# VH-VL binders against o60147: the designs that were tried, part 298

Target 1, 175 residues: o60147
Amino acid sequence: MLEKNKYLYIFRHIQTNQVLLSQGNVLKKTALFQLPYPLQKPVAPNGMRPAKLRKDHWVPLLKVEFPNESMFQSVFMQLLNYRKYRSVQPLTSDLLKLPIPVRRRKIMRQEVPNTIADLADILNKEKFPENSVRLQLSDKSDSEYADWPPSVQIDSEEIKLSRGFREKTTVDEAR
Key: E = the ipSAE of ESMFold2; O = the ipSAE of OpenDDE; V2 = 0.75 times the mean of E and O plus 0.25 times the DockQ between their complexes.

## First folded at step 15 (VH-VL)

Design kb18 (framework fv_dargistotug; at its last look DockQ between E and O 0.24; V2 from the best seeds 0.00; counts 0 for: pae E 6.0 > 2)
Fold by ESMFold2, look of step 15:
Structure kb18 (fold): chain C 175 residues (1-175), chain A 120 residues (1-120), chain B 106 residues (1-106)
Amino acid sequence: as target 1 above (175 residues)
Amino acid sequence: QVQLVQSGSELKKPGASVKVSCKASGYTFRSYGMNWVRQAPGQGLEWMGWINTYTGEPTYAQGFTGRFVFSLDTSVSTAYLQISSLKAEDTAVYYCARGTTFLSYGFDSWGQGTLVTVSS
Amino acid sequence: DIQLTQSPSFLSASVGDRVTITCRASQDISSYLAWYQQKPGKAPKLLIYDASTLESGVPSRFSGSGSGTEFTLTISSLQPEDFATYYCQQDYEYPTFGGGTKVEIK
């Protein structure tokens, strides 16, 4: 039961820029439950959860390879805490001035940069060995959302497949 | 390999305090959350809360925000549950359990339990 | 808080029987559900996590299914060592447990 997984996969929605965290290289059917229900959860901005997981709407954002499962677990736990904390914070006055649909879009657009910044903040705060964490991005310019510690080795190759998750099938669908 | 070893049973009077220890071995202590679970005699399991072993920040379930304190000593890989102003209804077995929420792994390791009996 | 309702509270069965225990959540919890076995005087033991994934070392006669609000634990052929109390537990938010199902020998 020690070494269940050492990889963190992060996906983004191609239309909304919402983010899903994953312990596998394919999104589980139930990953959508990381997003709040639409018009529910009064302690957070109105959530926008799609009714179903559309395979063609979710693309890789980044992948992190940790040296072991316990480091993956620690970072995953901390990322969940950041998202929880952010979800219950009062909205800024600038956001409250916006019409609700505009406000929702602006909040969702921040999920990618916020998640990348949160990841880097976690990795900067924790004393991981130098070059022990390998980061691969779909778009290397996204690394510019944060300052990375010496523990992080950013892969020179971008993630080649931009297609989202798929459930195991005999025949793959292509966009 | 993974082990959680708790301190022994306690017999206390109402109004006293108790501190239960949970010593971890066989894994990296700060990488997994530590939960506390209560089971009153003849009753089911009740989650009391958890402590982030990486930051030391506790989270308490509703109903456990007063007399219950979670703490750590990371130098000896040990989590603690302190209960103050003990009441008769605090009589229960208290478990520590390793688990990180939202990773779909459940509580995969449990301490043997510590019986706290509060009797006048 | 997410409430989990287990049924039945008790069930009496013979060795070799197929046993099914249900757990119903008060809201959609995706697949974030675990099952535990507890024998008297012992700590709970994890059987199933992520609704249907068998924990290492757990016999294959145990299986879990379901998503959303309704989940089942199935023991395909009950063995003498399976007489215990079974609990479901959700991981969707802060954990809560079901009330338990005691499986007794007939």
Scores: ipSAE 0.041, ipTM 0.594, lowest interface PAE 6.0, mean pLDDT 82
Fold by OpenDDE, look of step 15:
Structure kb18 (fold): chain C 175 residues (1-175), chain A 120 residues (1-120), chain B 106 residues (1-106)
Amino acid sequence: as target 1 above (175 residues)
Amino acid sequence: QVQLVQSGSELKKPGASVKVSCKASGYTFRSYGMNWVRQAPGQGLEWMGWINTYTGEPTYAQGFTGRFVFSLDTSVSTAYLQISSLKAEDTAVYYCARGTTFLSYGFDSWGQGTLVTVSS
Amino acid sequence: DIQLTQSPSFLSASVGDRVTITCRASQDISSYLAWYQQKPGKAPKLLIYDASTLESGVPSRFSGSGSGTEFTLTISSLQPEDFATYYCQQDYEYPTFGGGTKVEIK
């Protein structure tokens, strides 16, 4: 049986470092609704969520290829859950001591590493087959934000961006 | 195999409430969102919203807020649609369909539909 | 909301015919379009997703093409079981469906 597309793209906002999950290499407008509400507010237009999807403001952070659709779906949903859970947690006392602009900047800086850590945590728990998950990063150094299980094979090649943040791969271009 | 089995047809009077169930099997329930789609007699398909089966968070389409409530019982892999204060215009077949709104795989699995008839 | 306009609304064809259904989006939806087949009294069946990817188990005579705002569903050789209503559906934004195209026997 033919498997559905099993690629997960994670995008980051070039200014706010907010993170969006995507099955495709072109973001959907609905992806904006992944952004959490205001307990941890980074600076963003119209609050936490931009009013419009500016595709040019988002760039791929990483791409994950899963062995099959079910694994992809599971990880995707768990990532959403992690995001939600994080967003509803009270701010730490340390953060509360900071001026709002500084606090926001600090929170923004944490979005990318937190997401990467979430992914690694989920994959560690899932116990997928060894080297069955292929991880490609736009910046290889981002892989250092987490310890990866044996199931994850980190690609030595970084994601190449094309016009409109799309990856320069034959596979992605065919979509 | 993936199956979505919905509850049977309902005949209700205006002002009453109905609760349609959609039981999923053959896959991990929490890994896929559940959508609800309405189809009035002789009409097209209308997306009502979806519920995140992992977090329990419902999202309602415009026009389906207030009287419509999505819920889950994950222990039995079942999604529910409750419609309160039923109106004649609510007469339709209601489908549950597997799919996550943030993904683009289409609705690959559908319930058989539940006819809800609202009549005096 | 994104509007999807299907054309034609009704199509009469014979077995063996090549059938083409068009779906036009009110704005660019990239490739986030699916096609469904619905027979009377039955739930819709997914045929194509991501504009051109054939769903598992769907006959190869079905194909989808297009991107942006113009999409087509093609049945290369219409079979008796293909007489049905077909819907396009976008999920670039919250899902919306086209008005449907009923393929009838000529």
Scores: ipSAE 0.834, ipTM 0.920, lowest interface PAE 0.6, mean pLDDT 91
Fold by ESMFold2-Fast, scan of step 15:
Structure kb18 (fold): chain C 175 residues (1-175), chain A 120 residues (1-120), chain B 106 residues (1-106)
Amino acid sequence: as target 1 above (175 residues)
Amino acid sequence: QVQLVQSGSELKKPGASVKVSCKASGYTFRSYGMNWVRQAPGQGLEWMGWINTYTGEPTYAQGFTGRFVFSLDTSVSTAYLQISSLKAEDTAVYYCARGTTFLSYGFDSWGQGTLVTVSS
Amino acid sequence: DIQLTQSPSFLSASVGDRVTITCRASQDISSYLAWYQQKPGKAPKLLIYDASTLESGVPSRFSGSGSGTEFTLTISSLQPEDFATYYCQQDYEYPTFGGGTKVEIK
């Protein structure tokens, strides 16, 4: 189906606040290659192996539903490009005054506001139809990091962290 | 409709170079990653790597670094695989396939394949 | 890195038979597994993604199941056009394919 990849799932790390983008409601190990500050050093000399993915350390940040796969892919690729762009910008003098561990923690803590702002910027540029993009957050106050275009409908229901991004399962339907 | 059309078969001598093309149509080229998959005669499928069509950044699987180069010409929606210093063991059918390695739920569109034969 | 082991490597069957192919991963890959069909001289065709989701245009006699490390492709009633080689593929890590299962006419 052309709509098979129309959902973007965004996770945040419970300790570092780093962000991972995913097309599925469960993170793949390869998603760790998105991180500018790896959680673990690679064990292979060539650095090709991803770090261990610890499922319980990643919680839902938000979910975006697009009208179709093409729109999803466009927005996702642009978000990855925004993250790359941010990683090569020179650090401010204020950040350079901080010890390296403190500086990295401060930068990592900004990934949630930055990702939300980048998502909104991309959606403002794209001019999608009114109410065509559905946004659901785990904490609705996170929507305040940006101004959203008319194309975005923010879901009144927050993502319940105890269920993650899970839809109703066979077990849930039986009960 | 989505279509990936590859260049024709190649017969090369050891030490030569080859450049295989994969022309995309029916979708927005920059919105989907391009993967390369190899299949030696009588063997199974082997993923070689992918190229991010938005950024131009290639990623190579182990064993495909050095002699293998992925590139793009976005103006004509075409991806390229270049193999230098060809060896007999490079004899295979090379496929391009649409998808993003980190987010792909399978490769849903494939080129028809390009047979590269390396013989003296 | 992630090894996929398919069994059996060869299978002889008749039209109307129920065919089952298994794929085992060397580590937990959740549901990040796809199944492909390849006919001689042709490119592979995606049948199933996300372990159990049928690709558009694929007949309903094909189904996938499993999660974690053990996965199954089932063809409920084999048709003449189904004689082919089938591959599983994971993309939890860098993509890897299983060794393939050739389904032959009995």
Scores: ipSAE 0.013, ipTM 0.623, lowest interface PAE 7.5, mean pLDDT 83
ESMFold2 (binder alone), look of step 15: mean pLDDT 92; pTM 0.947

Design kb19 (framework fv_dargistotug)
Fold by ESMFold2-Fast, scan of step 15:
Structure kb19 (fold): chain C 175 residues (1-175), chain A 120 residues (1-120), chain B 106 residues (1-106)
Amino acid sequence: as target 1 above (175 residues)
Amino acid sequence: QVQLVQSGSELKKPGASVKVSCKASGYTFRSYGMNWVRQAPGQGLEWMGWINTYTGEPTYAQGFTGRFVFSLDTSVSTAYLQISSLKAEDTAVYYCARGTTWLSYGFDSWGQGTLVTVSS
Amino acid sequence: DIQLTQSPSFLSASVGDRVTITCRASQDISSYLAWYQQKPGKAPKLLIYDASTLESGVPSRFSGSGSGTEFTLTISSLQPEDFATYYCQQDYEYPTFGGGTKVEIK
């Protein structure tokens, strides 16, 4: 029957290329806690709340369909761990010679290729059944950031939804 | 579990030199920059500069060029601050502090401080 | 260099009081501000980074807010162990510290 949380929705920021992972097709404010530096300034008087989420600034990067919730949870947790690992690793000499604001912007822009490479690395190590994981991208050229295992089937159709992973209405599907 | 342990206090005469050490443990030494912060008696905190533990390149704040040298011995996870031609105004507690200077995380671990006293 | 101005420089308070310390930057530093606590004879301790993110292990009575050029540190219910000097610090450019705010017993 239906299994919950078998889809991973990955969003990118249109200006910074920062990446957010989501278990649903709509971003929740709590996803902002994934970011080491918020995109928007804190608006809460006590300063503990995350920056305001502007959903119109986030677009689909990719959608991953897993066979079941267990595989989803394994990959999702590993992807979060890879992101944490990257945050504490040495930077390249090319980044280190840049002024801090420019360096931060370049690090943020690397989130897209890094997330795609990390996803592929995890899937290569897990050895899931052939064609068991379906991947759909908003820009198919982003798949070139990695080599994919036999377990991955890349959808030929790109995500064409504006501002997210919204389902097509019957009107959108007509003609 | 992260620890920064500094060398003991120093009493020096004007014109001498001093070398302060900061030994790191509990983390990957090359993954975090090492900062140096000075605090004169009764005064506030003053950032002196940092050393990139990956490249070994030091960066000095305005006013800390010339007599001040940051260096590393990565084989023993230790950072060093050397001050030459000591002057009375160098009397201060010197702190090493771990920070990711390429990301906005602040200085999350500090050494206990090394008091350097310069007097005749 | 980016200058940080803290106010007040000195504050007398009682246990249970709400304490607010301000930090003003000479230019827009976005959210690139941290807050530290320093007790006499001790190294500073990081309380808050990225303007409002509480460091692990720091009590929830501490909070940070603000962005751009004006920032605040708030202690909602002052405890005996909170009497200390507090510093703000920016890392938008080369790091600089505010002058400090000494919080002492009224």
Scores: ipSAE 0.006, ipTM 0.487, lowest interface PAE 10.1, mean pLDDT 81

Design kb2 (framework fv_dargistotug; at its last look DockQ between E and O 0.74; V2 from the best seeds 0.00; counts 0 for: pae E 6.0 > 2)
Fold by ESMFold2-Fast, scan of step 15:
Formats: sequence, structure tokens, C-alpha cells
Structure kb2 (fold): chain C 175 residues (1-175), chain A 120 residues (1-120), chain B 106 residues (1-106)
Amino acid sequence: as target 1 above (175 residues)
Amino acid sequence: QVQLVQSGSELKKPGASVKVSCKASGYTFRNYGMNWVRQAPGQGLEWMGWINTYTGEPTYAQGFTGRFVFSLDTSVSTAYLQISSLKAEDTAVYYCARGTTYLSYGFDSWGQGTLVTVSS
Amino acid sequence: DIQLTQSPSFLSASVGDRVTITCRASQDISSYLAWYQQKPGKAPKLLIYDASTLESGVPSRFSGSGSGTEFTLTISSLQPEDFATYYCQQDYEYPTFGGGTKVEIK
């Protein structure tokens, strides 16, 4: 059976720095359920909920190319597990001193460096073949959030695509 | 050599419970999610939900909350579907199928199906 | 809940025929659509994912096309083993299946 290359797209929210993982260069509605905090809170003032997925608020952070599906699936599931693990860890004393909304915003802002560090940690642990994983970033300086193993080749070209960053009209038409 | 092998057919009375198993082999169990799909006699396919095999978190489709429970035994690479308080309308073939809901690679491997018949 | 409408629900064809099945989504699902084949008494088999990507081991006579809300599965030259029910499935949101298209001998 011939194995085809698999891609992982990572998107970030332009206001909060929250991160979403995607197989393709267009976000799915289910991507919102990757976020560590429920969309509906048990007790929410005024009963208000976060707005639906607004694709115009998300921009590509990085793209990872894997040589086969097995490697892609392993890394993807481990990233989901790292996010889950982080969401149930005890909060630091500094964070506990903050009001809940301020605390959540601060935690969300850490998702970009945390996701990049988690990706690098997984790739360092797995010991994949040299130059087998291609990493392409929207901002190459984001690669400095981690030390990368020999398995990773960082692309000199930054991401030029704008997919997953759809006009407000398109998002508003999706019911 | 990816294989999903399900437990045998079940005949139950209304109000009873049933637990269907789906044993995976030929791949790393935790790296792929597991879905449950129902097919009533003569009807089409209906997605019931999935379970994240790495985290153990189940997600249920609308209509499959309360009486339906997804669980895992990772030590034997097995996923389970439990249905409580069985009703006649639960009569169907239940399939397990490999796939991660956040990914769109389709359900690339399926169990052979387990027929659950509920009759008084 | 995203609804998928398949057309036709039933068709009769002969070996060697070109068969086309259409799947329409109630909203834009980009390319997040798969096609399955199911034979009587058997589990479904994945044929195509991401609208047009052929699953490993699936004969080249099967092809998929489309994006957004309209998708097509084509069998270029129908073989005896292709008589089955075909389903489309989206996972842009929580997965839903089309109603199926039964392809029967003429």
C-alpha cells in the first residue's frame, strides 16, 4: 500500500492566541471542541455563549508535513492529550490570584508557545528519521519557542496561504 | 493488517442492558479514535458518536445521550458500547469504525457489526 | 445538524456503464466528505475521503469530485462487484450520512 504525505495545520486566534488543530487548510466547526474550556459554562452571567466559529478571526500559525499517516495520527493524538493534560493541572499561585476572566485570557495567550513546545517535545520523544518532518511557519521566529530534533526540517518559506481565514459573510451564512 | 472484531449477536428483552465489544489489532490503539455507527433493519447509516482513545473522552451525537455509554480497556485494545434500558427501536446492527472526529480521513476500518435484537 | 441528500436513491445499471451519484449538503462543508460502499450483510468500506482522495486499494474506476455543497461519486465502468449501496458522509461538523444510493443490476 503506498502511503501519502499527511498535513497538520495549526491555527491561532488573532485576539486571544487560542490554538486549533486541523487536517486541512480550512477550519471545521468541530475544531472549537478542541478548546480546553467548554463553550457553554455551568454558570454564565446573562446566559451568554461564545459566538459561533468566526473564520475571519483565525490565521495559520504553522503547517507540519508528515511522511505517512501513522506518524501524523500519533502526533495529532498526542497533541490533543497534551492539551487535555494541561487543562487539568493545578494552577500556579500567580494565576489563582487573578479573577477568572483575566486568568482564562492569560492561559489562552500561552497556547501558541505551549503548542509549539508540545509539538517539539513529541517529535523529540518519537525519534523519527532525519529530515522526515517538514515544518512551515507563518512567522519563523515562533520556531524559537522550542528546540527541534534532527527529524525536523524548517522550511525557509513562510506560509502564504490565507485559508481558514474566511470573510465574515461566509461565516455568517453558515447556520 | 488492521482488524476490528466485534462480539456476537445479542437477543434481549425490553428494559435489559447490552454491552458490545470491539477489539482492535494491527495498529497502535491510542493513535486512532473509535466511532460507533448504527444501522436499523433496512435503513441507512447513523453516527452515534466517538471516543478519543488517547484521553478516554466520549462524545455522543444528539439522540444517543443517557442510555448509551462508550468506554475503553486500553490494556486489551478494546472499545465498548453499552446500551441500558433497551427499547424495541434499539434493534439494529452496531458497527465500530476507526477514525478521529477532528480529522477527515474517513472511517478506514470497520468491525463486522453486532446485531442487537430487542423483542418482548 | 448537517443534512446530506443523495440522488438518485436507486438506480439500475449494466456492467460497463458509467454511474454517477450526487450528494448535496445543507451547508458549505468545504471538501470534508467521504464515500462508502456497503454490500448486503457486510460493513461499509471507505472508497474516497476529502472529497476526491482515493483510499488505498480502491480501484481507479472510482473517483470523487466537488466542494462546498455539491459532490459526485463516479464509477467509470461498472463491474459485477460494484453492485452495492453507496453512502456519502460529512465530518465538517459531527458526522452525518446521506440516505444511500442502491446500485442494482438492470
Scores: ipSAE 0.545, ipTM 0.802, lowest interface PAE 2.3, mean pLDDT 85
Fold by OpenDDE, look of step 16:
Structure kb2 (fold): chain C 175 residues (1-175), chain A 120 residues (1-120), chain B 106 residues (1-106)
Amino acid sequence: as target 1 above (175 residues)
Amino acid sequence: QVQLVQSGSELKKPGASVKVSCKASGYTFRNYGMNWVRQAPGQGLEWMGWINTYTGEPTYAQGFTGRFVFSLDTSVSTAYLQISSLKAEDTAVYYCARGTTYLSYGFDSWGQGTLVTVSS
Amino acid sequence: DIQLTQSPSFLSASVGDRVTITCRASQDISSYLAWYQQKPGKAPKLLIYDASTLESGVPSRFSGSGSGTEFTLTISSLQPEDFATYYCQQDYEYPTFGGGTKVEIK
């Protein structure tokens, strides 16, 4: 049976550091709905979803290749759940003490490391086969945000940065 | 194998409510979102929205807010569509379809459809 | 919303014919397009997703092509069981369907 796409692309917003999950190397508009709070303005401040997708504002953070579609689906849905869970949690007293702009920046800065940590945590729990998950990062140092299980093989090559999308590869075209 | 089995046909009067069920089997229920698609008699397909089966979060298409409610019973891998204050124009076949809106695998599995007829 | 315009709305063909259905999007949707087949009284069946990827179990006579705003579904050799209505569907935004193309026997 032919496996469906098993690649996960994670994009970050170049200004807000918000994170979007994507099956494809080209972001779709519905990806914005991953962000918990709608915003009427096109800008995406304070963890709110922008009204419009500006592809040029998003760059690849990492790419994950899973052994099969089932594993991909499981991890994908769990990542969404982790994000949703965080979004509904009350702000800490420490955060509430901060000016709104500072608070927003601090929260948004945590989106990337939190997402990476979430991914690692999920993969740790899933106990996939050793070296069965291939992780490629735009910045290898981002891998330091988490302890990765043996199932994860970190690619020595960094992904090329491309706003709004990643260039298609032969592997990507096979999906 | 993946199966979506919907509840049977409904005949309702205007103003009444209906609840359509969609029971999933053959896969991990929470790993795939559930969509609802409406098809009026002799008409095309219309996406109503979807529900995240993991988080329980529903998303409604424009035109399907208010009277339409998506819900889940994960213990029995079942999704529900409730329509309140039924109108004649709600007469249609309603399908549940597996898929996650954030992904693009298409709706690869469909229920058999539930005909809801609203008539005085 | 993204509008999908299918052409033709109706198509008469014979068994063995090569059939091509076109779906035009009102804006660039990349490859986020699927094709469905629906027979009377039945639920739609996924044929193609991501513009050109054949769904498992679907005969190889079905193929999809295109990107951006122009897409085509091709049946290389029409079979008796292929007489049905076909729909394109985009999910670049909230999903919308084309108006459908009814393939009838000539």
Scores: ipSAE 0.753, ipTM 0.897, lowest interface PAE 0.8, mean pLDDT 91
Fold by ESMFold2, look of step 16:
Structure kb2 (fold): chain C 175 residues (1-175), chain A 120 residues (1-120), chain B 106 residues (1-106)
Amino acid sequence: as target 1 above (175 residues)
Amino acid sequence: QVQLVQSGSELKKPGASVKVSCKASGYTFRNYGMNWVRQAPGQGLEWMGWINTYTGEPTYAQGFTGRFVFSLDTSVSTAYLQISSLKAEDTAVYYCARGTTYLSYGFDSWGQGTLVTVSS
Amino acid sequence: DIQLTQSPSFLSASVGDRVTITCRASQDISSYLAWYQQKPGKAPKLLIYDASTLESGVPSRFSGSGSGTEFTLTISSLQPEDFATYYCQQDYEYPTFGGGTKVEIK
């Protein structure tokens, strides 16, 4: 059948706490385009896109296993849409009062809680069977950014890897 | 079953415009991006860009930023490629192909192609 | 842009032969490479994605391998229906295609 990927991998930057969404346990260069425009452009008021993908600077935030690939695709596209929507919103007056370095740090620090809340919001709107979506976090306290639907089973074990999601599913391949 | 059906062949004169349609069925249209790929007669494949079917935001490959416009009508699960100011060098088969550029699934479904011929 | 160089550009082989097509990337693209088959007058058909994952419905005689900059498509026992042009495609960055390899069967 359709044995395409049904796993969402989410990374955070070790310094900035910016977030990248991925279909695989190794980030691809196009993932950087999820981030705001670079400082070099006058239209990048909210943050910085690194010039280079430094794979050692991106660590696991969470991993999600969906019932099937189509559901993964749906959630992935919706998460991208949430981020696009935020990226085009005018800055608030409170943010505009801040010095630029402070403003950028504050905006980037919102990415982790925003992404987790967005994921939960999407999953709350979907009508999945109980415990059909497995969520694993690097820091289980991050689950507190959202209210999770009955469809979500939060794995009791935190992600232990410090670089990428290199656990590869060798046990799933034995048959 | 996943299916992409493109509009029929077009014969145009230089300077005219053409709009190629690509109607999707068998899946949730906004969950997968739509790519456009050009193949000139006897030549290889050339990625023209893609459109995010959820947001409607197009991305164009270098060389396709001027006369080429991607658009959507999500109410009928259809993507469009419009080419303005047609040149003879635009003569090619144009394919739509399903795939989200930020994901590495390859282009797993293709339209049958639309031949656009530009001649005097 | 990332350039993909396929070799050979053309080959002729007999039914039953083992056929190997190589795709070289101008930079490290990890495993983000796909292979397509295109028969005359038809749209391309996805064979392999993520370097080595076989697309559903593709015969097991097709396999892909490689990572980084060097990738290989192998047909373990060539069949009459395998004559076609084969393209590699990277999607580490915005997609580019290789120049193609035309396989003729006698």
Scores: ipSAE 0.103, ipTM 0.681, lowest interface PAE 6.0, mean pLDDT 84
ESMFold2 (binder alone), look of step 16: mean pLDDT 93; pTM 0.949

